# Designs tried in a protein design chat: miniprotein binders against Uncharacterized protein MJ1027. Part 25

Target 1, 377 residues: Uncharacterized protein MJ1027, of Methanocaldococcus jannaschii (q58433)
Amino acid sequence: MLFMKYEGEIAIGPVHPTMLEPHRLRLFIEDEIIKEAELVIGVNYRGIELIMEGLPPEKISILSEKICGICSHIHVWCNVTVTERGCDIEVPERAEYIRAIVEELERLHSHMLLFGHAFEVLGFETMAFRAFMIREPIMQILGEITGGRAQYSCPIIGGIRPRCNIKESKIPALLERLEKFEENLKKLLERTVNDPMIMSRIKDVGVLDKKTAKKLHALGPTARGSGIHSDMRKMGQVPVYDNFEFEEIVFDDGDVFSRLAVRFYECFESVKIIRQGLKDLPNLDKRIYNPNYELKEFKPIDVYNEAQRGQVYYSYGLDENGRVRQVKIRTPTATNLACMEAILPGHHVSDAELIIASCDPCFTCTDRMIVVKENKI
Below, E stands for the ipSAE of ESMFold2; O stands for the ipSAE of OpenDDE; V2 stands for 0.75 times the mean of E and O plus 0.25 times the DockQ between their complexes.

## First folded at step 15 (miniprotein)

Design k3 (from j1 with S1K K23R; at its last look DockQ between E and O 0.82; V2 from the best seeds 0.73)
Fold by OpenDDE base, look of step 15:
Structure k3 (fold): chain B 377 residues (1-377), chain A 94 residues (1-94)
Amino acid sequence: as target 1 above (377 residues)
Amino acid sequence: KTIKITVRVETNGKTTRFTYEIRSPRELLEVLERLRELMMEYGAEKLTVTVETDDPELVEFFAEFFEWILREYGFKEVRITYEGNKLTIRAEKE
């Protein structure tokens, strides 16, 4: 007789088993209050590392794109950077600029997805529609830069694909779209902060205090929402960002509002970065790819970047045969979900989905399973 | 609440039509993805969008939305008619 200790169980997490991090939270509920939360690590955790082991670095890039539909670019960028650093491959400045521009576009559309999802969870359907509307210009820009492919495939070892080169003639139109995006985002923000019903649901809810965030090694916006500086772009890990003026957005309250606010204001910083990048592009060398490189053996090198969800880590070496060895990949998802696991107990079950969403797990893959086990008395 | 969105795209004499019944905001993303694909792959000359919903506020929203998005896709002539629970928008590039 499996004595279910609790009245109900809710599992929240990605549905797709093919995801690198199919992590789920199991919630144990009594009288509509979360009593316990459990992070379940997906079975395919680190499976991608095993698949990558022994492959040529070019093939790893293809695999990296398949890891996440929302953050494919950052994975590819980190991946090629390992080889580039290990083999002392010079990457043209224009290529690095475009990599950064595409990354910030990816950040923008990802944040807009989260906002839409959050509004949906809150029952504000019109606001959700608006968030997705505001997202669409960013998707169009990405499509134009990458050639309309679902997977951008922008970075390659030594630079970027030719199709991803941003033509000077396209820059004015891109800037106009960014301006419209920014205006619409400001309107969305104003509507959100002036709605007391929305604010009551997100303020002082799901508080991750700074001490707990540090203890659990929160990353990205999750950390920044709790007053922790955590941005690889500002920590010198991604040199191209030294060319741009932007702020690291940090809030101190650690609640759902703070985590969402970090992302809202980061959007404006991303727009600033893109504008600066586009402005500088015409003055840079026209090279977008360095063909003059040789792969050489090297020991594993640590590479960090800042995805929309936080720090991404790639490491591998290259053996004498040009095969990758000792592949390690870390994403911020598990760490940030563990933070939510820690804070969920004591909250009403109706807040659970919003609290979990506030750390931005891959929402497109999130399914809610409610298992009501009737206590057979 | 169900939102029915029908899109008809005409390119070089060929017509593509698709219909979605949206039950949640997230399902709009599928419509937008399909629309984006059509706009990128095919030099659409004419486009007609029909939205049917029981929510008048959503009708107004979608009128604004599709007007805006179609202009972004390069449509210069956009005609919008909406009454009650039905929106029709017709767009042409020339």
Scores: ipSAE 0.636, ipTM 0.880, lowest interface PAE 0.9, mean pLDDT 87
Fold by ESMFold2, look of step 15:
Structure k3 (fold): chain B 377 residues (1-377), chain A 94 residues (1-94)
Amino acid sequence: as target 1 above (377 residues)
Amino acid sequence: KTIKITVRVETNGKTTRFTYEIRSPRELLEVLERLRELMMEYGAEKLTVTVETDDPELVEFFAEFFEWILREYGFKEVRITYEGNKLTIRAEKE
């Protein structure tokens, strides 16, 4: 008896000619069934860590911003927090609130982008259009707050950039715009769960059982879709979130539906956080920046936060000359792709893109995929 | 089947115009991103979005959402006209 091996590759992650290389999942296919999946790590955080070694902390923020164009805020926030904690720098409460508001707006737009991608992969083009258009007002709000340019990061060591301060007079309009977004998000959710064709494609597909998720240390919505509590915002790692009433969203079935449902309901929690933050701002001290700090030598400090895809980890120290040392940066992408490596065998090749999309790994990737059917010998 | 979206932005006598033939939902993101870039850098006194498609459900969809998106940019006067399967949304700063 002879069998033939077939391979397909999916490039996952940002493609940068100079610094970052996408991850690759190689699929070995027989009779249109995936027999094996192999993760090839493409992102080289060791190289990025080496480039950052010996730089001033301000330069780390610039490089951190470039790691992920969709989630640059969380990286900059993590970076400034390492220095702030290591140097015992007081950060105004108003600045921490605005950091959280911006992160939750980024969570909204990122989840909406993923929903549109998932619908596109499924062939539900009108739903994909809806997701992308509902997302746009969030992008407009983010642009108004942050300036919409790469050099306009919101967090800085000791606070936020002055342009990112949210004027009290604008809060009523922002709340109204957020309400309109929420109404359309509810409609999108209803259209999804009431469409039997959509549900048949996502329910009971791509199951990551809790035992496997725990063994592979799944993070973020991937973990929370499999019954694992993993939200750094609820685990005491990001103190500003203690001011907001919100729930960690957890589903138990571990299927594509569960991972998407975590993200859908997280959007509603993000709306709750943003609304609470905006309503609280007028009652906070007006300071947004601490100009009176001094950098000092410190041994590596660990900082955790919750990006849209899960835990982000930054660690470094500062030497006697104010230079960053022993840089470590970890994101959830490789770990969550390892989970997909475990899930994919046994599934029909037509489900591969959907299963992978459900862990939110890649938006510019399938151009390199070669999917082939088994040939009879 | 393709959807054609044309955007015209007028500011201080200068006109910028671009057209996308959209074959997949992903290409809509390019239209939205480019419009956002123009609005953030230059703003607009007058903005016109033209959508050409023979699908009446898409015509209604784009009318609804582009009106929302343009009002979010601060345009107070937003007018929608229909000519066959051609939708035109015109927005002006009051």
Scores: ipSAE 0.754, ipTM 0.920, lowest interface PAE 1.0, mean pLDDT 83
ESMFold2 (binder alone), look of step 15: mean pLDDT 74; pTM 0.711

Design k4 (from j1 with F61Y; at its last look DockQ between E and O 0.72; V2 from the best seeds 0.71)
Fold by OpenDDE base, look of step 15:
Structure k4 (fold): chain B 377 residues (1-377), chain A 94 residues (1-94)
Amino acid sequence: as target 1 above (377 residues)
Amino acid sequence: STIKITVRVETNGKTTRFTYEIKSPRELLEVLERLRELMMEYGAEKLTVTVETDDPELVEYFAEFFEWILREYGFKEVRITYEGNKLTIRAEKE
């Protein structure tokens, strides 16, 4: 007789196992209060590394793109960067600029998905609709740059695909779309912060204090919401970002509001980056791909970048036969979910979904949170 | 709130029509994706969008949004009509 210690269990996590991050939180509830939370790491968490082992670098890029439907670009970018650094492959400046522009567009649309979801969880359907509508111009820009494919496949070893080259003639229209996006985002922000019902649900809820965040090695907006500087773009890990003026957004309160606020204000910084990139593009060399490279053997190299959810890490070596070895991939999701695991106990069950959402687990990979109520027979 | 969105696209004499009754915000994503595909893949000559909702704020927002989007896709003539909580946008490239 498995004595269920608690009256109820709720499992929150992605319904569809994304190959890399099928992480779930199990919540044990008594009298509508979360007593315990357990992070369940999906069985296939390291499966992708095993599949990549022994493959040519070009094939790994294809696999990396399939890891996440929302953050496919950052995975491909990190992946090709390992080979480029290991083989001393020069990437044209224009290609790096476009990689950064596409990344910031991916950040924008991902944050808008989160906002829409958060509003839905809060019961503010009209705000959710607005968030998804505001997202659409970004999706259109991405479609125009990447050729309308669901998978952008923008980075390749040595540069970017020709279809991803941004034509100068398109820049004015892109800038106009960004301006309108920014205006709409400001309106959404104003409506949100001036709604006392929304603010009461997100302020002082799900507090991750700075000490706990440091202890658990929180990443990205989750860390930044708790007053921790954590942005690979600012830490010199992604050199192309040195060309852009932007701020790292940090809040100190560590609550749901702070984690959401970090992402809201980061959107404005992403727009700034994209504007700067687009303005500089006409003055850069027209080359977007370096065809003159040779693959060579190298020991595993560490590569970091900053996804919308936080730090992404790729590492592998290349053997004498041009095959990747010792593949390691780390995403921020498990680490940030562990932070939520730590803070969930003591909260009312009605706040659980919002608290978990505030660390931005991959929602596109998450169908509806399945509340599994096991009825005690 | 139930939102009914109908899109009619005319391309080279062919008409494509789809209707969604949105019951949740997430369902809007599907509508937008489908619309984006149609606008990107097919050189639409004429497009009509109808939005029916009980939320007047959403009606105004949709009007502004679709007008902007359609203009960005090269529609030069955009006509917006309101019948209560029903929005109709008609757009033509020429």
Scores: ipSAE 0.682, ipTM 0.892, lowest interface PAE 0.8, mean pLDDT 88
Fold by ESMFold2, look of step 15:
Structure k4 (fold): chain B 377 residues (1-377), chain A 94 residues (1-94)
Amino acid sequence: as target 1 above (377 residues)
Amino acid sequence: STIKITVRVETNGKTTRFTYEIKSPRELLEVLERLRELMMEYGAEKLTVTVETDDPELVEYFAEFFEWILREYGFKEVRITYEGNKLTIRAEKE
């Protein structure tokens, strides 16, 4: 009997010129079945936390933008919120609305990118093209609001950049553009759930049961696909969201289908939030920035928000010289990777990319599987 | 499959042209990113997109898609022509 034993490696996570290293998933494979997955931690936010120590808080926003190209807005928003709350800075309501609108637009394009990747991995090229095509109008809207550079987010301490203000005259067109997006999203959903070939590849595959998800502290759609309520927007951590009617999306089966379904229905909720926000803007005060603030010393405080992949946490204080101290940054990446480590054993190696995509997709990061052959037995 | 996309952007008497031969759906993202960068930096008075593919279903999807996103850029007149396996979308700001 001839047995083949292999070791594979998948690089996951950002590759930046800073001290951050990609995570690696090592796969131990026998007869094309994954026997064990081992997470080798490479990403190290300690290095970026050290770089941030002693800087003025305005400079922290620049570094926060560099953490992730597709989620830079949420990082900048968390950062400015730490200083705003620590210094008791009033942020205009209009600015908070626009911060939320931009974040929900980023949630839309990120989820659409994941759908395109998942279809591509499954070999459904026409569906992948559709997902990427539907995504593009969202990227156009983001560029119009933020100035066209994904690494330049709109929050600043005390408000938003003037460029990011949404003119009342543009709102009717934006609402029409969102309706067109929503119609195409509905068609994509119908095509997906009514295709038995697609469903057979994602239903009952890559199951993360609720007990394991809780033990591993799963976050975001990974957790919500396994029946765990975990959305910071519904838990009072991001007050502006109290102004919008929307639902936390939760599925119970913990399979690839469930994690994708969470994201798909979250897109509809994001459209609802953006529509409500845009309709409310004309009724809000026109101020977008509070120029009358003063930085002051404060002890570290905790700020939480809900990125596309789950909870983001920022904490720091400000010393008497206005310098940032005791920086802590946490993202859902490490726990979501731990979930992948728990899910992958027992699956055919060909399912690995799909399972990974369903948990923590970062399409701008390196993700390489290196198969290392080991002694024929 | 292999799809060839050529984009011509005309503004202020300057013409910028690029061509991508894409072999996977993900490579469409590069075309769209490049177009977005050109539109943000320079804008356009006229825009021409040419798509060559032998898949008639994709031809119709690309036509519908590019008409949609070019109108989103603010082009008022968007015209589509077909010639063999070649789709051409021409857009002008009125």
Scores: ipSAE 0.741, ipTM 0.913, lowest interface PAE 1.0, mean pLDDT 83
ESMFold2 (binder alone), look of step 15: mean pLDDT 74; pTM 0.732

Design k5 (from j1 with Y73W; at its last look DockQ between E and O 0.78; V2 from the best seeds 0.00; counts 0 for: pae E 2.0 > 1.5)
Fold by OpenDDE base, look of step 15:
Structure k5 (fold): chain B 377 residues (1-377), chain A 94 residues (1-94)
Amino acid sequence: as target 1 above (377 residues)
Amino acid sequence: STIKITVRVETNGKTTRFTYEIKSPRELLEVLERLRELMMEYGAEKLTVTVETDDPELVEFFAEFFEWILREWGFKEVRITYEGNKLTIRAEKE
């Protein structure tokens, strides 16, 4: 008699095995209250590292782009940065600027996806549609910069692809679109904060206190929502960001509201970064690629960047044959999901999806809650 | 509420038509992605969007939305017509 200890189990996580983050949360429920949560790390979590081992660095970039459909750029950028630092390859300033601009655009559209999803979970369909509407001009800008490909493929070793060069003649139109985006985002924010029904569902719900967040090493907006400074852009890990004036957004309450608010206000900072970048571009050297580099042997180097979800980490070395060795990749998803695992117990099951969503697991990969009712025979 | 979106795109004498029945907000993303692909890959001279829904608020929303998005894609002439819960948007670049 397998005494099922709990009345029900809910699994929340990506259905499609994205190679790197097939993480799921299993929820054990009694009387509609979450009693236990379990993070299940997908079997293929380290599969990509194994595939990358022994490959040329150029081929690794292709693989890194396929890791995540929403954050492909940051993976490619981190990847090429390892080789660039290891081989002392100078990257033209214009290329680094464009890398940053594309990253902040990726951050914007990703945050808008999260907002849309959060509104959907809350039952506010019109607001969800509005979030996706507001997202579209960002997607258009990305398409224009990257050549309309689903995968941006902007960074290469030594710079960026020629098609990703932003022409001066296009800058005014890009700025206009950003302005419209910002205006629409402000309206969305105002509508959200002035709706007491929305606020009641997200305030004081899913609280990750600062102590617990530190203990579990929360990253990105998840950490920042709990009052922890955690942004690789501000920590000197990504030098190009030293050229831009922007704020790290931090909230102290640690609830769903705080984690969402961090992302909302980060959007405005991303717009500021992009505006500054676009303004400076005409004054920079026209080079976008350094063709004069040689690959050399180097020991594994640590590279950090700040994805929309938090800290991304890449490390590898290059052997005497130009092959990548000792590949390590870390994404913030598992760590942040572990934070949600810790706080979920005691909450009503109806809040589970929203709490989990507030740490921004890859939603494109997340199929809805499968309630496995084991019938007591 | 089920939302039926039909898009007709005319480019260089060729017509592409697709229809989506949206049951959730997320499914709109697929429509937008397909539309974006068509616009970026082939361009469009003329575009017609039809939205059918039982929710009047959504009709107004989609009118605003598609007018805005089509203008962003360079359509200068945008005509919106309402027939009950059916929205038709016709756009031309010239």
Scores: ipSAE 0.687, ipTM 0.896, lowest interface PAE 0.8, mean pLDDT 88
Fold by ESMFold2, look of step 15:
Structure k5 (fold): chain B 377 residues (1-377), chain A 94 residues (1-94)
Amino acid sequence: as target 1 above (377 residues)
Amino acid sequence: STIKITVRVETNGKTTRFTYEIKSPRELLEVLERLRELMMEYGAEKLTVTVETDDPELVEFFAEFFEWILREWGFKEVRITYEGNKLTIRAEKE
């Protein structure tokens, strides 16, 4: 049997050398038709959970931040929330608003990155350049708010880091910059949907029907592209979002177009959330941190949030010495990639990279899809 | 497409220069990240971006968006010049 395979590695600091596994992205084809697929991410969450066992909760945030460099904020937010709820720690409303604003900015830049990648995979290079350039102002805003060269966590147990407080004098300019981003996003969307060559490559391709999506537990935009309401922000799991008017975006056809369209339209919803949050900040109490709390023993508590790719789940408790116990972490990439794995058979190999990309899997950029011819015996 | 981007940044009397020959749109992300890091960590008093490409749509797009980004970084004087397939953007904070 002759196989070609694609492997990659995600670097997780020196505390994780035994946790690294190669990504396994393999296609088995016959006459350009995919017969089987294997799509496995290399990050071993079970090993990460074991390393976190017995650490102070502050150190869990540092480790979880390294799991996904593009979506580090949501991981840190989930982590601090477990401890906050388990220890009955009050978090100032202003801090929760800023946590949400930063998360929605992350959603924007992450979706723009996916659009650029999808256009690149399709060979529409000018559109890919447009997506990446439109994304850059969001990265600038995030850098200004988080205060660092590297995009790292804003949440801390009990609030946000002081450098992440959004100065009220900056809000008018931020709103103007957001409006300009929205204008360019609208133009990008119009260019996409009005281009018959783009549409012909994404409509009716890579269909994930609703029944299969439910069976395999699709999450996030992958689920919402198949007609499934699956948004932790609308399901009461993230209370701060109750303060914002926005819509859950759902499409029914389950094709690549639908999964991308969910992301395109929810970018406009993210802009709405950020705008509302920024406008409300001057009317909120100025506290951004509650230093007056005591860590206490608690049994494992489940926390859910909505990352750009879907549901993120954190669970742990604290023992009597303030050490983290029974850690469980789940992200949407493995489940959503399993959905793509299930639907790839029957498609031409030329559609494979697009279909896989349409669930926005979190890989390193060094992971390449490998085409393997099926051995007949 | 064949795209060459050269950036010269002057900060605190020092000049940093880097050049990328971009073979894919994804490589632009590295240029933008490097530029953002220089602006956030070290600042810049003067900056020159040169873009060479044979795609006229991209030339106009790069001009529009680099001017936008540089003004948001606080550059007050931004001058754009065109020569065939070569675009030069010069910016000063003043």
Scores: ipSAE 0.537, ipTM 0.838, lowest interface PAE 2.0, mean pLDDT 82
ESMFold2 (binder alone), look of step 15: mean pLDDT 77; pTM 0.750

Design k6 (from j1 with T11D E83D; at its last look DockQ between E and O 0.64; V2 from the best seeds 0.59)
Fold by OpenDDE base, look of step 15:
Structure k6 (fold): chain B 377 residues (1-377), chain A 94 residues (1-94)
Amino acid sequence: as target 1 above (377 residues)
Amino acid sequence: STIKITVRVEDNGKTTRFTYEIKSPRELLEVLERLRELMMEYGAEKLTVTVETDDPELVEFFAEFFEWILREYGFKEVRITYDGNKLTIRAEKE
């Protein structure tokens, strides 16, 4: 007789089998209160590392791009950076600028997806529609720069693909779209903060205190929502960002509001970065690719970048035959979900989806709450 | 709230029409992707978008959005008409 200790179990997380990180939270509920939460970590990322082992570095980029549907660019960028640093490959400044611009665009559209989802969870359908519509200008810009709305394939070893070169003649139109986006985002923010019903649902809910966040090594906006400085762009890990003036957005309260607010205000900083990048591009050297590089053997090196969800880590070496060895990839998702696991107990079940959403698990892959078994005893 | 979006595209005498009944905000993404595909695949000369919703705030928002996006797709003339909670946007390239 398997004594089910709890009246109900809810699993929340990405259900799609093609996801490389099918992390799920199992919630054990009694009297509508979460008693326990269990993070189930998917094993698929280890599989990717194994597949990458022994491949040429050029082929790894293709695999890295498929790791995440929403953050494909950052994975490719980190991946090529390992080879570039290991082999002392100089990347043209223009290429690095465009890499950063595309990354910040990826950040913007990803945050808008999160906002749309959060509003949907809250039952504010009108606001959800607005968020998804506001996202479209960013998607248009990405499409024009990269030729695609997903899997941009922008970075290559030594620079960027020719199709991703931003022509000077296109800059005014891109800036206009950014302005439209920013204006609409401002309106959305104003509507959100002035709605007491929304604010009551997100303030003082799902609090991750600073001590716990540090203990569990929270990353990205999850960490920043709890008053922790955590941004690889500001920590000198991504040198191209030294060319831009922007702020690291940090909030101290550690609640759902704070985690969402970090992302909202970070959008404005991303817009600033993109504007600065576009402004400088005409004055940079026209080269977008270094054709004169040689692959050489090197021991595994650590490369960090800042995805929309937080720190991404890539490491590998190159052997004498030009094959990748000792591949390690880390994403912030599991770490941040573990933070949510820690804080979920004691909350009402109706807040669970919002709390989990506030750490931005890959929503494109998250199917809604599967109520597994109501065991009517 | 159910939102009904109908898109009619006219290209060289051929008319393509699709209708979506959106039951969730996420489904709007599918409509936008389909609209994009239509604009990329077809040299549409004329486009008509109809939005039916019971939310007047959404009507206004959709009007603003589609006006903008259609201009981005190269439509120079955009006409917006309201009939209660029904929005009709007619766009022409020339």
Scores: ipSAE 0.466, ipTM 0.829, lowest interface PAE 1.2, mean pLDDT 87
Fold by ESMFold2, look of step 15:
Structure k6 (fold): chain B 377 residues (1-377), chain A 94 residues (1-94)
Amino acid sequence: as target 1 above (377 residues)
Amino acid sequence: STIKITVRVEDNGKTTRFTYEIKSPRELLEVLERLRELMMEYGAEKLTVTVETDDPELVEFFAEFFEWILREYGFKEVRITYDGNKLTIRAEKE
C-alpha cells in the first residue's frame, strides 16, 4: 500500500511575531468525502508562557493583550485578576462592572464577526454584509470607552484605566444605541431561520454529540451547542456576573445550527447584561482604581473567564521579588478544533469550512485550509 | 458584482480619502476598520461615503446601514442622495 500525506503551511494571521508558527490544516479526502482531518493551530502558547516568566505582572498585561486581537480584553482581565486575587487586591465594584460591560461588548462584536464569516462560507454574501455592518456600532462604542485603535484593553491591576470610566451623562445614549443594535440583531436572526436555503446547510450538519463533546472537553458555545453547561460566568469564576440576570444558552442537537444559535441567543443575553450594568452604574461608588495595593509573593492561582470562544484559563504566581512564575495559559480554540477534527470524517468536503467555522476559530487561518487527496495506484 | 466604496473625511482643514473595490464581504471589514481608525484619529466634522454597485438591494442596504453607523459616530446631519447606481451619504456633526 502507498500512502502520501501532504503537509502544507499557511500564512499565520496577524499575530505577535514571537508567537508565530505555521498552522497545519489538512483534509484527507476520497471521492469528496473526508476520511481524516488534521486541524492544528500554530500559535505557540509555550513560547508566550516562557516570555512572561520572570517579568513584573504589570509588563505581562501588554503581552496578554497581543495574544488575540479579537479577545484582548478577556486576556488582560485574566492577567490582572491573577495578581489581584493572589495579592488580595480589592477592585472597586464600579471597575468590575465596567470590565463586564466591555467583556460583553467584546462578545457581541466577536459573535457578529463569526456570523458574517459563516454566511460568507455559505455564499450568502448579503447576510454576511449585514452581520459585519450590524457589528460596527458595537466597535464604535468599544472605541469610545477604551480609546484604543487596535486593542480594547480596559483592566489594569486594581481597577480600570481612567479613560474607560463611563460617564453617567452618556448612559441614556448608550442604552438607545444598544436598543437599535438589538432590533437589527433580531431581524438578522429572523432572516436566518426563515431562509430554508440557509437552514438546509446548517441543520443536522457537523453533529458533535454530547458524549464526544464531553470526552474531548469541548468549551464555550461549542460545548453548549451539544447540551453541556460550561459557562464560567455562571460557575462563580467571574463574581461580578452574579449581579446580572441572564441565561446560559444551551442547545442539544450539536449541529452547526446549534453552535450558531447558542451564539445568536448569547448576543441577546449580552445586551441584557450590558443594559443592566449601565443602569446600575449611577448607584455605584465612583472609585475605579485601588491606589494603595501592594504586590506580595503568592503560589500559582487559577483564573477562569468565559470568552466568546469559551473558557480562558490563566495561572501564575509571584516570587519573593515580585516576578511572575509558572505561567500557564489555555484558550478554547485548540480543544474546540480537536472536536471539529474528530467529527469531520464522513462529511462531504463542501461542509468542512462551515463545520470548522462553527467553533469560532481564527477567521483568516481557516480561509487557507489545504485539502489533500489520498493517492492510489 | 463589484462594489466600490469611497470615503472622504474632513477635519480641521485636513482631508483624507480612500477607495475600496469590494469583491467579497470580508473586504467590507477593511473599509469599516479604516473608517473607524479615521474617526478615532481625527474626530471628523464632515464625512462623505459613496457606494457604487449595480445591485439595487445592496444600494438600499448600504444606505440604511451607513446612515446608522454615521449617526453612531456622532453625526447629526445625515443626507442621502442617489445618482443612478451611485449612493452618496453626506454627514456633518453640526
Scores: ipSAE 0.684, ipTM 0.903, lowest interface PAE 1.3, mean pLDDT 83
ESMFold2 (binder alone), look of step 15: mean pLDDT 76; pTM 0.743

